VH-VL binders against Mitochondrial distribution and morphology protein 38 (MDM38). Designs and how they scored, part 4

Target 1, 223 residues: Mitochondrial distribution and morphology protein 38 (MDM38), of Saccharomyces cerevisiae (q08179r182to404)
Amino acid sequence: KLIEIRKKTSEFLHETLEESNLITYNTIENAEKKQKFLNFFRKLYSAKEGKIMTFQHDEISAIAQMFKNDSVLDNLSRPQLAAMSKFMSLRPFGNDNMLRYQIRSKLKDIMNDDKTIDYEGVESLSQEELYQACVSRGMKAYGVSKEDLVDNLKVWLELRLRQKIPSVLMVLSSTFTFGGLPKENYSKAFSPLAEKKETKSKYDDLLDLYYDGILQVLSSIPD
Key: E = the ipSAE of ESMFold2; O = the ipSAE of OpenDDE; V2 = 0.75 times the mean of E and O plus 0.25 times the DockQ between their complexes.

## First folded at step 1 (VH-VL)

Design F9 (framework fv_ifinatamab)
Fold by ESMFold2-Fast, scan of step 1:
Structure F9 (fold): chain C 223 residues (1-223), chain A 120 residues (1-120), chain B 106 residues (1-106)
Amino acid sequence: as target 1 above (223 residues)
Amino acid sequence: QVQLVQSGAEVKKPGSSVKVSCKASGGTFSSYAMHWVRQAPGQGLEWMGYIIPIFGTAKYNEKFKGRVTITADESTSTAYMELSSLRSEDTAVYYCARSPDYYYYGMDVWGQGTLVTVSS
Amino acid sequence: EIVLTQSPATLSLSPGERATLSCRASSSVSYMHWYQQKPGQAPRPLIYDASNRATGIPARFSGSGSGTDFTLTISSLEPEDFAVYYCQQYGSSPPTFGQGTKVEIK
């Protein structure tokens, strides 16, 4: 029933994220970073207006890094917070601040767990530990092989610990990948440019999928 | 919480220009689309254009192309609309209004309006 | 540009009665919004994206519709509801408004 709950809540979040207003620009103090932020969203806006644009992984990471968990959560509506809470297998209760606290606390637990897993190595986890780690991060785990769970978790750790993408954006990107249901207005213009390689690995495919999810989130909740 | 406060009424002669200001307070300015909409006495609403301050890009209704200029100053959280070559038909209340996203989702906060009268 | 036609132009009703206002677009629209305007005041957001109530708007106001045909319903008119109502679309640039429906006291 978790799968059904996650599918329904991800659909709701996809439909309502465009209504959100995420205030990030005003918190950027470095003039060079502000200019990169502006250029990225001008490019994204051009894509929404019908131009075919391609985004690099490092470009997406640089912009995503400028967002903060608290800022994103502060600008989500009550229904969006409740949906995110349900997607993360939490029982939503209380006022908006209580919902934000619950989500923030869960994200902090995941962040601490990320560091521990990375230190000990993904391969050190048992099958059950791998399954639980993937489930807690919003990944599709039911019916997924051990090798695929390992790859998924390695991609998550790369984006979280090396690329320093905020955990809230990672969870929101998971809602776009979980059901395999793209937004109605999604187009080739939002696909990042793949790294030039002779052969493409399964890890590279998962990495592309996550960057596409992050780009979708950024296109839906601008600021 | 957020409030849009516009400059005061203006009386102008045909052929002159007018510049109306709209100052945002109590909320975020730069990431919202700031629209300008006018209403002639006893008539309906007419969209003129918008600017997204964070991008610096303005778009205009073709009807006003070449006569209207919309600008924004992020440091003062103020949007401006300048209309040149004024005609008597430009007599209207001019409103600024913001949209939460930059592809016209809907205008959620409106200024009080500025009456511009064009007469000889 | 997309033309929005509101009907009726004027609706004369008594407090407590149901008001149904129509807005028809010349072609399919992606977003439809509704505004209330009282004399001497700026338009007040009422409904956004066809069916969502704006903040502070009473439950008696509801919106519905898709494609080219949209409706604003006031289930039971209160004295403060007598005003002009405008629909506004964005299906393609430019955004356009309907001519308005005046809801007046009978």
Scores: ipSAE 0.000, ipTM 0.411, lowest interface PAE 17.6, mean pLDDT 78

Design I1 (framework fv_inotuzumab)
Fold by ESMFold2-Fast, scan of step 1:
Structure I1 (fold): chain C 223 residues (1-223), chain A 120 residues (1-120), chain B 112 residues (1-112)
Amino acid sequence: as target 1 above (223 residues)
Amino acid sequence: EVQLVQSGAEVKKPGASVKVSCKASGYTFTSYYIHWVRQAPGQGLEWIGGINPSGGSTTYRRKFQGRVTMTADTSTSTVYMELSSLRSEDTAVYYCARDEYSSGWYFDYWGQGTLVTVSS
Amino acid sequence: DVQVTQSPSSLSASVGDRVTITCRSSQSLVYSSGNTYLSWYLHKPGKAPQLLIYKVSNRDSGVPDRFSGSGSGTDFTLTISSLQPEDFATYYCQQSYSTPYTFGQGTKVEIK
């Protein structure tokens, strides 16, 4: 059932995210960052229109870091907030502010858990703890090997704690990358290297998958 | 006056690591990327990678991935490039350079260079 | 990766000569904004590289007007209209359209 709920809420978010301006140009404080933001989105829109463009992890991270949890949540509609709540295994209720509070509270719980897991080491988790950690973060966990769950969680922690990707973008990225497994029948719409035969590790493949998910969230921002 | 001042020459043995510094002054440190470029004797310029001092995100040329680490210390306006598992072919002058993102992605200011010699 | 290739690898010239160096990229360097991210640098032994031209045709501040850049898409040219003694150096083109940034192999301008 969880899989069905996550698939349906992901589909809805994918269809409607373009209706939300997740960040406004005016909220970016520095002139240099504003120009970088504009250059990134011009490149992204060119790729969306069919030009062959390559996106480096660092350029995706730099743009993603400009987003704030509260600002993103403020710009999501009630149906989108309800879908996000359901995706995170929460029962949506109340008005927009109540939904935002509910999601914000859950994101804070995940952020605190991220720090604890990173401190103790992912490999210190029991089989059940590892499974629940992955499920809580929107990852595909049923039928996934312990080694792949460990890699999934390590990639999440790298992006969250070291690359400083906002937790709200990580969750939205998970809706595009639900399943999180390397070697899935997965298409990278914006990278000319998406079709490349890879000899990379499962960790590297998964890292690419998450960055593509972030890129897909960013590509939903209106022209 | 914009300046990038690098640390002095280093001599290392194969297998060692080297850490080169680049101290920025005269501008807002976190508003510009810093990139590293090297030139081996008798060869051309080779881009190694770059760092965003705001947040510390990095991009490396793939042949250096696993061996290079770039970091930024905002309290001292200093970028570091550490290259490990040194080989004789890593003997080069290493330059840091500022990337002008606000007007079009080019290296407008360069450090004076740091000679790194790798020999036994 | 986007590669850039320079020609010639070296040339001999006299003071007062017109010098032309070419740079070809493996793909278009035109961004969606219309800007083209190709730069030219001058490098002398014992000195740091120096920016000459950015975005194909814009001279950096303090660069003499004898230096000019032109081109579009994948084909670019650096021209020195009347070579001066201080211009004997190695010249590099660079694309910054996409990471990894890449430089041409360099063109050494030598005295005859």
Scores: ipSAE 0.000, ipTM 0.403, lowest interface PAE 21.5, mean pLDDT 79

Design I10 (framework fv_inotuzumab; at its last look DockQ between E and O 0.04; V2 from the best seeds 0.00; counts 0 for: pae O 13.6 > 2, placed apart)
Fold by OpenDDE, look of step 2:
Structure I10 (fold): chain C 223 residues (1-223), chain A 121 residues (1-121), chain B 112 residues (1-112)
Amino acid sequence: as target 1 above (223 residues)
Amino acid sequence: EVQLVQSGAEVKKPGASVKVSCKASGYTFTSYYIHWVRQAPGQGLEWIGGINPSGGSTTYRRKFQGRVTMTADTSTSTVYMELSSLRSEDTAVYYCARGTYYYDSSGYEYWGQGTLVTVSS
Amino acid sequence: DVQVTQSPSSLSASVGDRVTITCRSSQSLVYSSGNTYLSWYLHKPGKAPQLLIYKVSNRDSGVPDRFSGSGSGTDFTLTISSLQPEDFATYYCQQSYSTPYTFGQGTKVEIK
């Protein structure tokens, strides 16, 4: 039942995000960043047109950093807000402002919690704490081993704290990552390039998966 | 086929409570909000509130807050609307309607047949 | 609350006539995504309301082509290009932009 809900929520978000404006180009003040932004999306659009394009994690991260939680939330539709709320284990009722407020509040809590967890170490958390931490971040947690939860949370912390990816994008990306969507539903025209590592760990795989999710979110931004 | 089947007509005294049921079938029950709309005699359609069967979260029109309770039973795929402290003004046909996925209500595609609730002394 | 007002409250028409009903909202029903949450319903006595149009201009499944919706922002229109005998009913617009969802007061289309 939960899996089905997550899948449906993911599908819904995937579908509706394509119709949303997540960012206003004009809010980018730096000319260099603007150019970088344009280049990224041109590349992304080229991919949508059928050209095989690859994206580096750093490239994705750089673009993701240009987004802000508030800006993104302000541009999400009601259904998206509701779905996002559900995905975050929130109650998705209320007007748009209420939903945004709830999400924003939760994100703030998560952000603070991230700092604490990062300071204390992910391994210091109990299984229950890990479970709750993952659930609150939109991750699949039920039936997941403690080890996997640790890895998941570590990847989250890496992306949030080190790569400074906005939490709103992270949660949205989690819908792609953990929504149980068939691979067929993903845009195949573009993929993130994983760092060449001789040996890939589960952590690395999850990291790649998150970047893929982020890329999918970014690709859903209208022209 | 998507169907919403409501309970039968009710006659109540002022001050009493009424509980109307709406049984849903033909789709994933927890994937769509159910809304309640009523029509009093000679009046238009009035939105009462809605419920998310997934978790049971509700939202009510302010005028009904404190008197209306919506619940969902996932085991039977049934949504209930209970209205307490009934007044003559509550005499109406009550409809349940299915929205789109979650709070994406682009229109109610499916409706129950309606339940007449009569409040009379 | 977002208010929606229909005009006219009632009208008389004959079979074959072009009928236009207007709905005005107190605020824009457009999200930043471009989606506009306005729907139209047909309601006959003794029956449940029927969805005609959603998101301003999309016909629901099974709705005849003679029904069309248009508009933007705060002003919306339902048009029946050629009124049929089965179209005599009360029509409602509804905003689903924000809760509480609100209906227009209705437009009764009567036979002339």
Scores: ipSAE 0.000, ipTM 0.526, lowest interface PAE 13.6, mean pLDDT 85
Fold by ESMFold2-Fast, scan of step 1:
Structure I10 (fold): chain C 223 residues (1-223), chain A 121 residues (1-121), chain B 112 residues (1-112)
Amino acid sequence: as target 1 above (223 residues)
Amino acid sequence: EVQLVQSGAEVKKPGASVKVSCKASGYTFTSYYIHWVRQAPGQGLEWIGGINPSGGSTTYRRKFQGRVTMTADTSTSTVYMELSSLRSEDTAVYYCARGTYYYDSSGYEYWGQGTLVTVSS
Amino acid sequence: DVQVTQSPSSLSASVGDRVTITCRSSQSLVYSSGNTYLSWYLHKPGKAPQLLIYKVSNRDSGVPDRFSGSGSGTDFTLTISSLQPEDFATYYCQQSYSTPYTFGQGTKVEIK
């Protein structure tokens, strides 16, 4: 059941995210950041149109950091909020403000848990604890190996705690990776990620996948 | 550059224990998992288990659970694999190998030279 | 546990021959990243195993172009396009998708 619910809600969010303006240009703090934001999205739209472009992890993080949980949630429609709530294993209830409150509360719980796990160390968690942590963050966990669960959680913590990527963008990014292989946006002829040197590491491959998910969320913002 | 150097060959009687060492150099010791693999005469490669030198967490193949203990000494960049209650079928060459990035093994690029453990009466 | 079955157990070949070795897993080895964690090793008596291919099709540093890997999901192949004298050895596939990590039983490539 959980797997089916998450697949359906992720598909809905993926299909409808382009209808939402997740950030207002006018809310960006200063002229330099505004210019960096505009330059990034011009580059991203050029890549979507088939031009070969490269994206570095640090430039993706810099743009993602400009988003705020409250602003993103304020710009999601009621059906999108309900879908996000269901994806996060919550029972959606009430009007849109109640849904936003529910999601905010859950994101706060996850943020506090992130700090605790980071302090104790991911590798100190039992198989059961790892499973629940991954499920709580919208990750695919059923049938996933312990090593894969550890990798997923370590990547989440790197992006959340060290790269300061907002929790709401992390959850939305998870919806792009949950439904299957990254074939929809992953091409050797065209890659939204920087031209990469092939690595042997599962962790590096997963980190690239999460950055690609963040790019997918960002690329869903209307002009 | 990267090197894993193992302790020398050992001959043991059935029921004894053996402790094999694997000394790492040329990289940050705590950043990579170390795995142990053995090969008995005339048989294939068999994964025994792995250890995260950061924190010392271990994973063992079930058939060795209760008989194998893996430990890491960060001060000497050395991993140990101790196998107890030795049987003749434990006669094998034992290898340590470095996993790829921290805690996983996407492929073992670096291996120790191997340690022959002979169990005979 | 995820098992891998290798075929054939042995084969005889001459220098210059094209050699194909197959590996099948009991379940899909596809990771959440979309990558498949299946590796190939060359092993000679008295030496440590040597990594040839990782993630199905990627050659390890310094491995000659004659070695190539292919496959998906549960069926994988190692190909040596033109066998050289130093290639007479035993080859092993390994899944590292989940613990316990398991090796195939090996394929011995012998002089014809």
Scores: ipSAE 0.005, ipTM 0.498, lowest interface PAE 12.4, mean pLDDT 80
Fold by ESMFold2, look of step 2:
Structure I10 (fold): chain C 223 residues (1-223), chain A 121 residues (1-121), chain B 112 residues (1-112)
Amino acid sequence: as target 1 above (223 residues)
Amino acid sequence: EVQLVQSGAEVKKPGASVKVSCKASGYTFTSYYIHWVRQAPGQGLEWIGGINPSGGSTTYRRKFQGRVTMTADTSTSTVYMELSSLRSEDTAVYYCARGTYYYDSSGYEYWGQGTLVTVSS
Amino acid sequence: DVQVTQSPSSLSASVGDRVTITCRSSQSLVYSSGNTYLSWYLHKPGKAPQLLIYKVSNRDSGVPDRFSGSGSGTDFTLTISSLQPEDFATYYCQQSYSTPYTFGQGTKVEIK
């Protein structure tokens, strides 16, 4: 049941995200950040078959940090807010403002939980606690080993707490990691440090996947 | 070069315990999971469990839960597997194998030479 | 538990023959990253197992080009394009998607 709901809501969000103005150039008040934004999206919009564009994790993070949760939520339609709520295992109720409140409240609870988990260590969680933590964050958890749940949660904590990726982008990115990347994907995230390793870990592969998800969210922003 | 060197063959009576060592060299010991695999006569390969040497975290196949204990000594770069309450069907060659970093299991490129454990009266 | 089953259990072949071994998983082995965690090993009596193929189709370093792997999801094959004298051994597939990391029952490749 949960897998079906998430699949439907992911598909809806993927199809409609271009309708929303998640960020505008004018809301970026720093001239250096404006230039980074322009350079990033010029490169991103030039990606096509035969011209794969690669992006370092750090440059993706820098762009993602320009987004604000409230601004993104204010620009989502009620059907999109409802889909996002259902993806997050919330019961959508009421008008647009109530849906935004529910999402904000859930994201705040997750952030507080993230801080606690990070302090105590991901390995301190039981199998059931790991499962519930991953489910609440929109990650695949059914049929996933304990070791894989640990990796998923560590990637989430890295992105949310250390890379400071906005919570709303994390949830939208989860729709791509849950439902899979688009078949025709001409953009790729990478880490120079991870590419130097003799053998990349599952953690490194997952981190690339989550950055690819963020990149997909960013690529859906209209020119 | 990466090497895994196991302790020598053992002969044990039913009900006893055996402790097999696996000494690692040629790489950063705490960066890689160590797995144990056995092969009984006439049987295929059987995964027993694994250990992350960094924190000592272990995962055991259910069939061995309660009878197997894996430990790591980072000061000597050695992993140990102890199997208790031995019975005839535990007669096998026991291998240690290096996995990838403790978050990844992309295959076991390096193996110990194997340790024959014989359980007989 | 994820189970993998091999076919055939044994086969007889001559030097130069093309050999194909199949491995079927009880569920998809595709990880969240898109990688598929299925590996192939060669095992000779008195020797440690040898990794041949990891993540379905990636040849381990030093493994000859005659060994190849393919498949997706739940169905996988190992192919030896031209069997050599040193290839007479037992072959195992293993899933490393989820613990316990189970092996197939093995396929013994014998000289005809």
Scores: ipSAE 0.000, ipTM 0.482, lowest interface PAE 13.2, mean pLDDT 83
ESMFold2 (binder alone), look of step 2: mean pLDDT 91; pTM 0.935

Design I2 (from I1 with heavy chain D99G E100G S102D S103F G104W W105S Y106G F107P; framework fv_inotuzumab)
Fold by ESMFold2-Fast, scan of step 1:
Structure I2 (fold): chain C 223 residues (1-223), chain A 120 residues (1-120), chain B 112 residues (1-112)
Amino acid sequence: as target 1 above (223 residues)
Amino acid sequence: EVQLVQSGAEVKKPGASVKVSCKASGYTFTSYYIHWVRQAPGQGLEWIGGINPSGGSTTYRRKFQGRVTMTADTSTSTVYMELSSLRSEDTAVYYCARGGYDFWSGPDYWGQGTLVTVSS
Amino acid sequence: DVQVTQSPSSLSASVGDRVTITCRSSQSLVYSSGNTYLSWYLHKPGKAPQLLIYKVSNRDSGVPDRFSGSGSGTDFTLTISSLQPEDFATYYCQQSYSTPYTFGQGTKVEIK
């Protein structure tokens, strides 16, 4: 059931994010950051029009860091907030402000948990704790190997704590990596180019997957 | 007491397949990965791959991809490693080993080893 | 693949000697947790390898305190403070930072 709920809410969020202004040009604090933002989206829109574009992890992180949890949540509609709430295994209730509060509270809990897990090490978690941590963050956990759950959580912590990707974008990116959306060519067109390695590790593969998810969220912003 | 017990030595001809077993005891079988590592005469240790006995997911070193198959039988707490299209350079002692505290800590308990000789 | 190289390939020592073996990785072995996934193994002819040290500096249960590991990033050291007769063996470092796991070429500790 959780798989069906997450698939449905992921599909809804993907098709409706284009209706939301997750960040406005005028809220970007300096001219250099504004120029990077504009260049990134010009490049992203060129990729949508069929031009071959390469995205580096560093440039995706730089743009994602410009987003703030409060601004993103303030620009989501009630149906989008309800879908996000359901994806996070919350019981949505009340008006827009109550839904935003509910989501903010959950994101704060996850962020505090992230810091604790990172400090103590992912390997300190029991198998049950590891499973619950992954489920709480919107990861696929049922039928996933324990090795992959460890790697997924480590990648999440790297992106959240070291790359400083806002937690709201991490959750939204999880909606694009969960359930397998049917746009295979679209996903491939936006795949980031990592530094070339002789053999990719599981960690590197998962890192690429999460950066692709962030690109999918960013690509949903209106032209 | 944690123990991994492997099947006995094998002599095979080039082009044949070999299947080595590794029976685990003394711990919860599905809670730990099992890795396979070999050592050819006069060479160092070489990692072949690993299997999660819970669910059966596998990871293989690229040079063995298409030739190696790892499987787990939870009813007997036994992992198998089958290597096909054998060649002389596959002559080695093959070890199974339990994954450490977490997958990334490396193997902590090892089987006694199985000598596989490929001769023509 | 992450490459791991050991030095020296062999050394001669006497009981009671302090022995140092070094290991270098082609890239950093530090994960987001801050843990570094580098292990040391002892291997004797006719026996299975034995884990000595995991995550750079943690002794496995039952391993004597004369064995210690240190290092960070890409440079690591195994030290045996006072070599005992049972310590004449081949030692391997191993990275488990990424698959495929890779071992150093080994360091043989021989009787002087």
Scores: ipSAE 0.000, ipTM 0.411, lowest interface PAE 17.9, mean pLDDT 79

Design I3 (from I1, 14 letters changed; framework fv_inotuzumab)
Fold by ESMFold2-Fast, scan of step 1:
Structure I3 (fold): chain C 223 residues (1-223), chain A 120 residues (1-120), chain B 112 residues (1-112)
Amino acid sequence: as target 1 above (223 residues)
Amino acid sequence: EVQLVQSGAEVKKPGASVKVSCKASGYTFTSYYIHWVRQAPGQGLEWIGGINPSGGSTTYRRKFQGRVTMTADTSTSTVYMELSSLRSEDTAVYYCARDYEDYYYGMDVWGQGTLVTVSS
Amino acid sequence: DVQVTQSPSSLSASVGDRVTITCRSSQSLVYSSGNTYLSWYLHKPGKAPQLLIYKVSNRDSGVPDRFSGSGSGTDFTLTISSLQPEDFATYYCMQGTHWPYTFGQGTKVEIK
């Protein structure tokens, strides 16, 4: 039943993210970062208009790092907060501030758990611990092999701990990856991201998929 | 005014335990990770571990696992570090320090320190 | 664990001197485009450590312009352009890129 709930909530979030202002430009701390932010989104919107553009993973990471969990959550509507809560296996209740508090608390638990798992090693987890770790992060877990769960968690840790991607963007990215491959329109606009498949490991393929999900979230920001 | 205020100095015998408090004010307590760092006489700074005040989840350096326990009380905005089975080499000034979880800039706000002396 | 080594371990200087402290890590601290989590702290006996520099080269709020940080990858430098009386202290670098967080052994800046 969890799969049905996640499928419905991820579809809702995908359809409504463009209606949300996920970042406040004025929260960016210095002039150089503000200019990089503007240049990235101009490039991203040029790609959406059919121009050929190349996005490197480190470029995506640099922009994603500028987002703050609280700022993103402040700009999600009540139905989006409820959907995100359900996607994260929480029971939504209360007003908007209570929903944000619930999500914020869950994200912080995940963030600390990320550090502990990375320090001890993903391979140290029991079968049940591995499954719950993936489920709590919004990953596909039902019908997924143990080896695939390990790889997914390793990619999550790379993006969260080493690339410093905010956890809220990681969870939103998971809604785009839950259904599998990127959408047709996305693949057309961002084809250069997937050009060397034959030299990639399974880990590299998953890494590309997660970066594609992050780019999808970023591309949903209007103007 | 953002600050962390720690409990006072402690003198303990070998084998005892000590519990140091760190009270936060001036910011959203649950939005920042709290680390514990110590400095023994004549030695450098040593990271012990940290706690997420939101969920209470902890990470400890391997050498302290089994002896250290960190807890957080959100109602009083206070973090605690308890170190058991004390040895003479645990004599040190213990600091709590705030770290921004998403940026990992480093530790921007520090407590004033708590001297723990272990002697017989 | 990532090892962090400072040099020199101590130095003697006079007010007005330019002071340079080096920090080397056993592994690269770079894991995204341009982001390196290397910070510097000033520590005086009887006081808490104070953050001076974060992310290699960014001064913390209220830190005087005489303090500057530079470097990349595994090699980093803290420079004090004109030493003041309040700057006689021990300086520590710290890496926050890898768990566990690790500090250098410290560099003591003493009066000549």
Scores: ipSAE 0.000, ipTM 0.442, lowest interface PAE 16.8, mean pLDDT 78

